# Ledger of designs, part 10: VHH binders against Ras-specific guanine nucleotide-releasing factor 1 (RASGRF1)

Target 1, 187 residues: Ras-specific guanine nucleotide-releasing factor 1 (RASGRF1), of Homo sapiens (Human) (q13972r240to426)
Amino acid sequence: KRNQVVFSMLEAEAEYVQQLHILVNNFLRPLRMAASSKKPPITHDDVSSIFLNSETIMFLHQIFYQGLKARISSWPTLVLADLFDILLPMLNIYQEFVRNHQYSLQILAHCKQNRDFDKLLKHYEAKPDCEERTLETFLTYPMFQIPRYILTLHELLAHTPHEHVERNSLDYAKSKLEELSRIMHDE
Below, E stands for the ipSAE of ESMFold2; O stands for the ipSAE of OpenDDE; V2 stands for 0.75 times the mean of E and O plus 0.25 times the DockQ between their complexes.

## First folded at step 6 (VHH; framework vhh_7ocj_1)

Design d04 (from c01 with R58Y S100L L104F I105E; at its last look DockQ between E and O 0.04; V2 from the best seeds 0.00; counts 0 for: pae E 12.6 > 2, placed apart)
Fold by OpenDDE, look of step 6:
Structure d04 (fold): chain B 187 residues (1-187), chain A 123 residues (1-123)
Amino acid sequence: as target 1 above (187 residues)
Amino acid sequence: QVQLVESGGGLVQAGGSLRLSCAASGFTFSDNAMGWYRQAPGKQRELVAAISSGGSTYYGDFVKGRFTISRGNAKNTVYLQMNSLSVEDTAVYYCAAEPLGYWFEDSTQYDYWGQGTQVTVSS
């Protein structure tokens, strides 16, 4: 059912926002602070290389998530297509993130050669909310978000009548995401 | 030369509130992460709350939204607002500083400690 797809989308977005929250608050921000210390275990440049635009991605999806929640609170009327207008103009940040991903992992691997950094990272990863997941794992989550949206929209459209007010808008959003996906993964 | 001086502890009834303060001196406060630890009799020292030099916070699982850590760089002071206190919160509370500007759950990672302030919550 269409409503079920929307509810599932909300849950998935909540999870994703939480993942990004951990990525930014448990890793990026502390490491950024550490980079400013008198005895830095990592440089600001390396932090930037590893995380790139993760913080921007987090903020974007926090807004998107709040929009979803607000829209769903108006149940049973579920109009969602306009929420994707929040994402579509900013989707280029994912292109940058995906293209930089391998480099991010290389830099992270290099940084782990520093004993102080390695120790610090292990402490960050040991936090309860990480659930024994590594920084590499958290950096992987954004890699699959666009494909996930495409699948979700495909399913949503399958349950959206052709005469529905949102049909064309949802189809447009899906098309734009598919285009982005092709661009990100063809290069 | 480095000093951390806690204050604000005392006796409070269950459901009550306390605000702990830790005045820091002898180091660059703004560069350090600050944290509050506690140790109850017969128990290990545990992290209550921490705040990085940049303001990122961490709370122990038992806090459950009851406590708030904050810092005033202008006064070189870190605060712990404790609300909805319970008997289980009874402990000596310690202020700690981490010079790399980030927090650790492992208390051994902190270089500087205060003398501690007693918090007693009565039923």
Scores: ipSAE 0.025, ipTM 0.404, lowest interface PAE 4.0, mean pLDDT 90
Fold by ESMFold2, look of step 6:
Structure d04 (fold): chain B 187 residues (1-187), chain A 123 residues (1-123)
Amino acid sequence: as target 1 above (187 residues)
Amino acid sequence: QVQLVESGGGLVQAGGSLRLSCAASGFTFSDNAMGWYRQAPGKQRELVAAISSGGSTYYGDFVKGRFTISRGNAKNTVYLQMNSLSVEDTAVYYCAAEPLGYWFEDSTQYDYWGQGTQVTVSS
């Protein structure tokens, strides 16, 4: 059942990486280019404030996804704890994203008062791969992903014998993600 | 043994059309996302078009409207119909496969690659 959890984690990670890919390629990069135009509908500062470090998040999760694929492809040699060592350095990146997320949505709402920006944004959101989702939705996916990892680690530990070589490393990763999640919901 | 074999490349005059095919073997084709990339001399590979296992398509900004990707799961083949070709389209075109069925712009996400087929647009 442990292997089943890992396979479902791979499927969820693929979905998350694709969500991040859409955020970066359908919104961030085109808007960054628009900010450099002769009569820009948005400033570079506003692009940075809206998207924060989401491109960095995408690159790190692409690496994590490839690591998961490699480990599953190398069955029966399945060692996972070192993959979660990739996630732990991400905590600072996610903390900054979480801390600034509400301001990013406020900046986006202000930018949408510009008619040219709003029309351009609606054009990007109409692309088929967005599946009728808004930029706000894509910006919010990282906020949901940390609880998903906590649930995944919880289920993985439930099917990992206490004597398993990875037990302590998985426990540590889960505890650090729980700490981040508490910060995300802080009063 | 996984194999991707491109065909349909060649020399064509500007404004002309070509249809590329990529025949796949050695894996479950219907579960894979398929992509077409191209590489011109001195440039990095760039995504031309991709199609998920479920049929969702993506096109690079430079080729939307002129090219159409499709797949024939019964024939284990992915196609790229290229219309209104120009000299800028000259490149080696590569077929690629992603085993989990999701498309990506980043070429490092694809596990399997074909040898490539040359497309040369005259004028």
Scores: ipSAE 0.000, ipTM 0.296, lowest interface PAE 12.6, mean pLDDT 83
ESMFold2 (binder alone), look of step 6: mean pLDDT 83; pTM 0.845

Design d05 (from c01 with R58D S100F I105E; at its last look DockQ between E and O 0.03; V2 from the best seeds 0.00; counts 0 for: pae E 16.0 > 2, unsure alone 60.8 < 65, placed apart)
Fold by OpenDDE, look of step 6:
Structure d05 (fold): chain B 187 residues (1-187), chain A 123 residues (1-123)
Amino acid sequence: as target 1 above (187 residues)
Amino acid sequence: QVQLVESGGGLVQAGGSLRLSCAASGFTFSDNAMGWYRQAPGKQRELVAAISSGGSTDYGDFVKGRFTISRGNAKNTVYLQMNSLSVEDTAVYYCAAEPFGYWLEDSTQYDYWGQGTQVTVSS
C-alpha cells in the first residue's frame, strides 16, 4: 500500500499543479498585462497584492511534480525523501502566501468594485478549464497544500517499515512541514 | 479589412536565430495587445510571447529567455526575436491581436489572427 500512497500523491500533485497553472496563466499573467494597458482595470500593485508569489509557487511545484514522475518511472523502487529535502527549503514561500491571503482577498474585493475589472474577471473565470470556479477559489488552493503534504507523509510513514532506508528522512520532512504549518498559522 | 501578415520564418540550424515580424492593418494597432503563438505538428497551439498595448510582456514557459517580443507602433508591427533555437521550436508561428490591450491565455478569445509562418529548426 506504500506505493499506492505514492501514486495518489502524484495524482494530487498533478491536480495541484494544474490549479496553479490556471491561477497563474488564466489570471495572474493576463492581469499583469491588463495593468499595463492604456485603460488598466487594475494596477500592478493590486495584482502583486492579490497573487503575491503564486508564480514562484507554481514553478516550484512543477519541478516537484516532474521529480515525482521521475521517481515513479523507477517503480517498483520508489525513493522520495530526497525530493522533500529539495522542496523543504523553498516551502517557506507558503508562509508569506498564507499570511497575505486575507489581504489578497480584500484587495480582490476592492478591485471587483471596478466594473471593467469585474467584467474582465468574469471573462477569465468563464474559461472552460476554470470549471466555473472563481479566482477566490484558486487563491485558496495553496492554503491547503502544506497540510496535505503532512497528511500524505503521515500515511506514507504508516506504511514504511522502521528499518526502511527512507524512514528517518521522511519523518524529518514531516516534522519540518508540521513546524512550518505552525509558523504559518501562528500569526 | 483587418490583416495580420507574418514574415521572417524559414529554415534555420539549431542554435540559430530568427526574427519574425507581423504587420498589422485595419485596426488601431496601438490599442491592441499583440502576441505570437505556435503550433507544432500534432500539438495544440500555445502561447510564445505577448505584449500589451502598454508594453508589458509575457512568455511561454519554454521560452526561457531565448525570445523577445517587441512592438513598433509607428510601423504597426510586432516582432519576435528568437535566439538559441532548437528542433523543438519547429512549428507554424501565428500572430494575434487582442483589441482590449491586454492578453488572455485562451487564444480562442482573440479576434484577429495571421495565417502563420513556418519555422523549421534543423539539427
Scores: ipSAE 0.025, ipTM 0.451, lowest interface PAE 4.3, mean pLDDT 89
Fold by ESMFold2, look of step 6:
Structure d05 (fold): chain B 187 residues (1-187), chain A 123 residues (1-123)
Amino acid sequence: as target 1 above (187 residues)
Amino acid sequence: QVQLVESGGGLVQAGGSLRLSCAASGFTFSDNAMGWYRQAPGKQRELVAAISSGGSTDYGDFVKGRFTISRGNAKNTVYLQMNSLSVEDTAVYYCAAEPFGYWLEDSTQYDYWGQGTQVTVSS
């Protein structure tokens, strides 16, 4: 059952990495380029305020996903806790993202008052990969993913004997993610 | 099928004026960025003026206040008013359309071009 939970986590992580990839490659990077044009429809400061550390989050989760794939593919054992231990310091970047989230949406709403920016944004949102989702939706996915990790760790712990060497590390990871989730709700 | 048809070129004395028009068909004109480019013999095509779907404008540095781009969305036409012409302005002038609605400096991002209209300025 424990292994089933981990396989489901791999599938969910692949989906999340794809969502982050769309956020960065279909929105952040093209808008950063537009901000460098001769008559830009958006400033670099506004791009930074909207996306903040989204690119760092994408890179972190690409690494985590590859690490997770490697561990699931490894024989003879499935060991996850050290992957979470190397990931947890990087998840502190989420604290900055979470605290900035409402401000990011406010700046985006202001930028949409510029007709040139709004037209450009709607063009990017119309691409097939977006599947009729808005930039606001992609900016919000990290907020949904933290509760999913907490639920996954809860299920792993439910199938992990109390004497298991990973038990304490998994409990610690769950506690840190719960702290991040509280910050998200208190903002 | 997309078509861009320039008109209004010709021979003019230095210091004179010309007004170029570009009639567009086969796409939603008001949603496109439009531009004017020029090419003298043996030179690369260079930006003269651009106008976004939202009405923001840009000009090549050599224009320096002499030319004005405008658009008539009801007539599907973009215009270039050229004043104070000099011999250095002699070139073929091309109309271009960018289907994503915003102008970028690099002309290779425009998908549609007219056949051009000759402007010749005599000293």
Scores: ipSAE 0.000, ipTM 0.151, lowest interface PAE 16.0, mean pLDDT 80
ESMFold2 (binder alone), look of step 6: mean pLDDT 79; pTM 0.805

Design d06 (at its last look DockQ between E and O 0.02; V2 from the best seeds 0.00; counts 0 for: pae E 15.7 > 2, placed apart)
Fold by OpenDDE, look of step 6:
Structure d06 (fold): chain B 187 residues (1-187), chain A 123 residues (1-123)
Amino acid sequence: as target 1 above (187 residues)
Amino acid sequence: QVQLVESGGGLVQAGGSLRLSCAASGFTFSSYAMGWYRQAPGKQRELVAAITSGGSTRYGDFVKGRFTISRGNAKNTVYLQMNSLSVEDTAVYYCAAEYSGRWLYDSTLYDYWGQGTQVTVSS
């Protein structure tokens, strides 16, 4: 059961990295290029306001995902606590993202009033790998990643014996994520 | 290509049973919560049942123990066993997939939807 949770975590992380990849490569980066065009449908400032630190988040989780793969390759010994030790100090970037989210959506909504931008955005959203999901949808994925980790760790701990070598470390990681979640949502 | 294909709907008499199936493809099924929603003519779409990737379930208030949601990860399929059906259960039933647990906070936040299957319960 515990191993199953870990394997599921890997799959979930792969999916999240893919979502972030689409957010950054299908939307953020193309829009930055568009902002530098002769007749920009959007400004660099608005692009920054909409996406904020999405690219940094993607990079972080690409590393985390590779770490998870490496740990799982060492089966049957599945140790994950050290990965969370690396991840936790960087998760403050989510506080900024969450705090900015409503503003991000407002700016996006405003930009969509521009016909050129709206047309361009629809073009990006129509790409096959978007699977008919909107930019707004992609922007929500980071909003709920911390809660997702909390749930995952909760499940993992439920299947981790109390005497397990990683029990305390995983519990600590969960507590830190919960604390972060409270901070993010209390603002 | 992501697909959610519902089946098992149809016409049934009051008191009868149906078993809906939703075959999923094109995404990591095991990482997603799956849900069934329904929409009757002139009414808002409402949650029937949802099951998380970990197997936790949630049901609409009207279900009252009559319906059971389950999932078979090996077959990438989610099921809805509906017993003791009534005329009020007549609706289009939709399968939905959600990754992050967002549906727990906002029921409008789903990643993928099926085309829906008609369930008609006659008196």
Scores: ipSAE 0.181, ipTM 0.613, lowest interface PAE 1.6, mean pLDDT 92
Fold by ESMFold2, look of step 6:
Structure d06 (fold): chain B 187 residues (1-187), chain A 123 residues (1-123)
Amino acid sequence: as target 1 above (187 residues)
Amino acid sequence: QVQLVESGGGLVQAGGSLRLSCAASGFTFSSYAMGWYRQAPGKQRELVAAITSGGSTRYGDFVKGRFTISRGNAKNTVYLQMNSLSVEDTAVYYCAAEYSGRWLYDSTLYDYWGQGTQVTVSS
């Protein structure tokens, strides 16, 4: 069952990385270019305020996803504890994202009052890979992912004996993610 | 051993058609998303078409309705029907597989790649 949880985690991580990829490549990077145009529909400061550190989040999760794939390919020995060492630096990055998330949505709402920006945004949202989702939806996905990791670690611990060498590392990772989740609900 | 083998490439005149096939073995084909990428000389590899395990499709912007991806799960094969070819379509075409069931723009996330088949479009 422990291995089944890990396979499900790989699938969920691929899904999340795809969501981040769309956020960065369909929205952030084109809007960053538009902010450098002669008649910019949005400022660079507003782009930074809307997207925060989402590009960094994407790169870190690409590394995490590749790490999951590598561990699964080393079957039947499946050792995950050192992989979660990648998640701990992500906590600082997620705290910054969480702290500013509501502000980023307010800035986006203000930018949408500019007709040129709103038309451009709707054009980007119409791309097929967005699957009828808005920029706001993509900006919110990182908030949902942290609870998913907590649930996954809970399930892994349920299938990890108390004397298992990874027990303490998994418990620690879960406790740090729970701390982050509390911050998300206080702001 | 996982194997992806492309076929159906060759020389074709502009405006012509080709049908590429990719035969897969060594994994549970119906659980994988499948795709076609291409790489022209001196260019980066780019997405042509992808199809999820559930049958949803995605195409690169340059396709403009000219290509159709399909899959035959009973035959462990993915297809690319290429119509209205132009010289700009000249490239090596690669078959790829990804377990996630969702296709990703970042080609580094694909699990398996074929060796490629050359498509050359003469003007």
Scores: ipSAE 0.000, ipTM 0.197, lowest interface PAE 15.7, mean pLDDT 81
ESMFold2 (binder alone), look of step 6: mean pLDDT 84; pTM 0.854

## First folded at step 8 (VHH)

Design e01 (from d01 with S30D Y31D N32Y T108E; framework vhh_7ocj_1; at its last look DockQ between E and O 0.02; V2 from the best seeds 0.00; counts 0 for: pae E 26.1 > 2, placed apart)
Fold by OpenDDE, look of step 8:
Structure e01 (fold): chain B 187 residues (1-187), chain A 123 residues (1-123)
Amino acid sequence: as target 1 above (187 residues)
Amino acid sequence: QVQLVESGGGLVQAGGSLRLSCAASGFTFDDYAMGWYRQAPGKQRELVAAITSGGSTRYGDFVKGRFTISRGNAKNTVYLQMNSLSVEDTAVYYCAAEPSGRWFYDSELYDYWGQGTQVTVSS
């Protein structure tokens, strides 16, 4: 059952990385380019406001995902605590992202009042890999990642023997994430 | 036109402190991670410190808590507070900007670079 939790975690992480990839490559980067055009439908400032820390989050989780894959490749021995140790120091980027989220949506809504921007955005959203999801939807995904990790670690710990070498480390990681979650969502 | 202008370099005695400043213009400051690199004569350029738009930081291994990078209250400015300087810290220090946060990989693939400011630490 512990292995199943880890496998599910990998699958979930793969999906999340894909979502972030779409956010960055289908929206952020093209919009940056558009902002540098002769007749920009959006400003660089607005792009920055909408996508604060998005690329950094993507890169972080690409590394995390690769780490998970590497650990799983060492089956049946699954050691994951060190990956969380790497992740935790960088999770403050989520605090900034979460705090910026409402402002991000506000700026996006404002930008959508521009017909050129709206048309461009619809074009980006129409790409097959978006699966008819909106940019707002993609911007929402990071909002739930920390809570998801907490739940996953809770489940993982439930299937981790107390004498297991990683028991304490996983518990520590969970506690830190819970603390972070409280900080992010209490404001 | 993108510009990164470094200042604050100079000569300082070992154990002393310097504060470098980088004034950025020509691009959206908050859309970029900012970094400080240094290059000593005959050595490769190396990361000193980097900071994302969200305030996440990374430091070179040699920093050991001596330096602090920050995004100041001044618009479009990055600072590097350097304390407990040693002779080994003598180098040209460069300000850099990147949109993708490539400092995660110890990459030198910054989109924009300053001209550099000389820091000399005497014994």
Scores: ipSAE 0.005, ipTM 0.251, lowest interface PAE 11.5, mean pLDDT 88
Fold by ESMFold2, look of step 8:
Formats: C-alpha cells, sequence, structure tokens
Structure e01 (fold): chain B 187 residues (1-187), chain A 123 residues (1-123)
C-alpha cells in the first residue's frame, strides 16, 4: 500500500544521505584542507572539479530527509503535497553534477598519478564507514538517484487515488524528474 | 541531444582567409567554454583557439596573431576567423565544448566534439 512505499522511501533517503555525508565529510572536506597545505598533494581547482556541487546536494537531501521523516511521524495524516517544492531546485543541481561527472572521474584519475595524493586517498577509503568502497563509487551515487526517485514516485502514484489531493503534484514531480533523466542520459 | 556542427571549411589559396562557424545545441551555451582544435593527417590534435564563457581567449603558439576566436551567445555559435593561411594550416578543424575551467585546453577533457570541417590550403 501507499504507506509502505513512503516508509521505503524514507529508508532509501536515509541511506542516500549517509552516502552523501561520507562523500563530503570523509573525502571532500579533508581534501579541501589538504589543498591548502604547504606541499599540497592536490589543487583547489582539482578538488572543485572532482566533487562539483556534492556539498550542496548533501544539504538539500538532509532537508528533504528531515521533511519526509516529519511527515511520516504525523501518521495517519500522511500528505506529501510540498515534495514538489523540495524537488524543483534539484533539477538544476543534478543537471550540473551529471554534466560534469565524467570530467570529474578523469581529473581524479589524473590526480592519482601523484603518489602522495594516492596514499592519502587510500587512507580515507580505509575508514570503516566506507565499507571498502572507493571515492569513485561515492561520486557515482548521485548519477543514479534520479532514476530511483522516478521508480519510487511511479509506485507511489500506483497506490494514490486519482482524487487524492496530492495526485497532480506527484505527477508533476515525476514528469520533471523524467525530463531531467532524459536530458542527463543523452549527455 | 548535444550537437556541434562546424561549417565554413574548404579549399583556399595560400595567403587567403576562411571563417569557421560552429553551431551548438542541446546545452546551455553561455555556461561552456568553446574551442577549436585541428588535426592534420598522421599528427596529434592541437589547440588552435579557446574562449571561456566570460570571453577570455587562448591561442596555440603557431597561430601568431593570424586567427581570432569569438562567440555569439545569442546565436549559440562560436567562430574562428583565419587569416594569412599557409599550407601548414591544412587540417580537419574541430569545434569542442566543455564546462568553463582551466582544463578546456586539454582535448581529452572536452565533453563534446563536432564532426570536423576540412580546411585545405594550396599553393
Amino acid sequence: as target 1 above (187 residues)
Amino acid sequence: QVQLVESGGGLVQAGGSLRLSCAASGFTFDDYAMGWYRQAPGKQRELVAAITSGGSTRYGDFVKGRFTISRGNAKNTVYLQMNSLSVEDTAVYYCAAEPSGRWFYDSELYDYWGQGTQVTVSS
């Protein structure tokens, strides 16, 4: 039923927020600091090129997660009508991320030719929270999150009556995410 | 879908001029650096000219003031004015686009490439 889909959405969002949190706190922020060191193993330009707008994506999804959590805690009044307002800014943010993703991976590969950088990166990847995943893996999670939202919205709409107050807002959100997905995968 | 379509190539006598155009579609042109590269048979690609979204330009050393890159943002088009052409300028000329940054001079880092337009200079 509809409530089960929303609970699954909350759990998936918690997982994605944790993935973004690791990307930003275990990699981006420490590497930004390393770029300011006396003999930096990486430049600020390269850090920016690798991580793009990942920190902004993390902040937005933290807000989305808290909003979703609050609505589920208000059962039986489970209305998600303002999800469109949360999803709209994501279009521009994900567009920028997806457009530059292959470039970011190329810059990361180039940076790994520096042995000091490679040793530092492997140290960060060895943290238990990474669970043997690489920086490349964490950088790739946002690439696939939009399709996951489209699937979730499809399932939610399948259990939402046509007369439901949220029907039009959810349809619109799904349509916008589908358009974004088509544009991003064509690039 | 992204398209970069070059035009304006052809056969020209040494000392002559050509103006190349590259029409862009499928992305936000104002946000991209644009460039022209060339490749002669059996040679590696080399930068001819690049222009950032903010209008800053860079030229390959061989250009020596003979070529000028410009962009018409209202028409989503980048241009290369080529003057004082010599036989050594014979090549396929490619339009390329990347997000603005210091990496737009490296051909491996450009996101999108056109199909190329042949420039042949005879004497």
Scores: ipSAE 0.000, ipTM 0.063, lowest interface PAE 26.1, mean pLDDT 79
ESMFold2 (binder alone), look of step 8: mean pLDDT 85; pTM 0.868

Design e02 (from e01 with R102K; framework vhh_7ocj_1; at its last look DockQ between E and O 0.02; V2 from the best seeds 0.00; counts 0 for: pae E 10.5 > 2, framework grips, placed apart)
Fold by OpenDDE, look of step 8:
Structure e02 (fold): chain B 187 residues (1-187), chain A 123 residues (1-123)
Amino acid sequence: as target 1 above (187 residues)
Amino acid sequence: QVQLVESGGGLVQAGGSLRLSCAASGFTFDDYAMGWYRQAPGKQRELVAAITSGGSTRYGDFVKGRFTISRGNAKNTVYLQMNSLSVEDTAVYYCAAEPSGKWFYDSELYDYWGQGTQVTVSS
């Protein structure tokens, strides 16, 4: 059962990385290029405001995903706590992202008042890999990642013996994520 | 031991067709996403087609309906039917597998790769 939790975690992480990839490569980067065009439908500042820390988050989780796969490839020895140790120092980017989220949506809404931008955005959203999801939806995905990790770690710990080598480390990681979650959502 | 072995490549005239095959072994085939990538001389590796463990497909922008990826579960094989080939399709085509069952544009996220098969399209 513990292994099953880890395997599910891998799938979930893969999905998240895919979502972030779409966010960055289908929206952020093209819009950034558009902002540099002769007649820009959006400014660089607005792009930065909408997508605050998105690329950094994508990069971080690409690394995390690769690390997770590496650990799983070492089955049956599954040690994951150190991967969270890698994430924890960088999780301030989530705090910034979450705190910026409403502003991001406001800026996006404002930009959508521009007909050229709106048309361009619809074009990006119409790409098959978006699966009819909007940019707003993609911007929402990072909002739930920390809570998801907390739940995953909770489940993982439920199936980790108390004398297990990484029991305390996993518990520590969970506690740190919980603390972060409180900070992000209470301010 | 994981192995991906491509076949079906070769020389074809423009407008022609090829069917690539990738025989997979050493892992639970049905759980993996499978993909085809290609790399032309002097160019970066790019996604041609991918199919998730669930059967969802994705294609590169250049495909434009010309190629079809499919998987044969009984033989642990993934296929790439390529029609209406052009000179620009000349490249080494690689088979790739991803254990999460998801597809990615980023080739670095795939764990296993074949050695590749050369596809050459003449004018």
Scores: ipSAE 0.337, ipTM 0.725, lowest interface PAE 1.7, mean pLDDT 92
Fold by ESMFold2, look of step 8:
Structure e02 (fold): chain B 187 residues (1-187), chain A 123 residues (1-123)
Amino acid sequence: as target 1 above (187 residues)
Amino acid sequence: QVQLVESGGGLVQAGGSLRLSCAASGFTFDDYAMGWYRQAPGKQRELVAAITSGGSTRYGDFVKGRFTISRGNAKNTVYLQMNSLSVEDTAVYYCAAEPSGKWFYDSELYDYWGQGTQVTVSS
């Protein structure tokens, strides 16, 4: 049952990485390019305010996903807690994203009053990979990811015997994510 | 149509290294000066490095010998090797091209820019 939770975690991480990939490659990078055009429909400052550190979040989770995939592929020697120890110090980049998310949505709403920007954005949102989701939807996915990891670790621990070699390390990882989640909401 | 495409950005720990690339098309690469600029949130865009068509280089004062600009004219590509990175280097890095073959400190004097690539340095 523990292995089922771990495979579900890999699948969820792959999906999250794909969501971040769409956010960065289908929206952020093309809009950053448009901001450098002769008649820009959006400023570089507005692009930065809307997307915040989304590209850094994508890099983080690409690294985490590849690490998770590699560890699962090394069965039967499956050690997960060390991966979370590598990841946890870097997750503080979520603090700035969460703190500024509502402002980013306000800037996006303002930018959509420009007809040229709105038309361009709708073109990007119409791409098949977006599956009829809006930019706002993609910007919102990171808001919930730390709570999702906490829930996943809780489920994993529920299927990890108390004397398992990883038990203490997984408990530590969960407690650190819980601490981070509290910090992100305390400003 | 001039096109500049940056790559090589990423997330690294302090003390680490990254190598940025900017692939150029739509002009005679050998005749252009190329530059790297960066912009952190809430800060002005600033020169990182520039290289003239003749190969002369210039660096921003903050570089302090840690970065090296180079150009591969056979590949129409300009590079930025960044070593000994610190948190202060976190920014979006942009490639720029200047048809006069000379570089400018002021970023507003460049007509051609790339989309930018994020460099994030953590502690």
Scores: ipSAE 0.000, ipTM 0.460, lowest interface PAE 10.5, mean pLDDT 83
ESMFold2 (binder alone), look of step 8: mean pLDDT 83; pTM 0.849

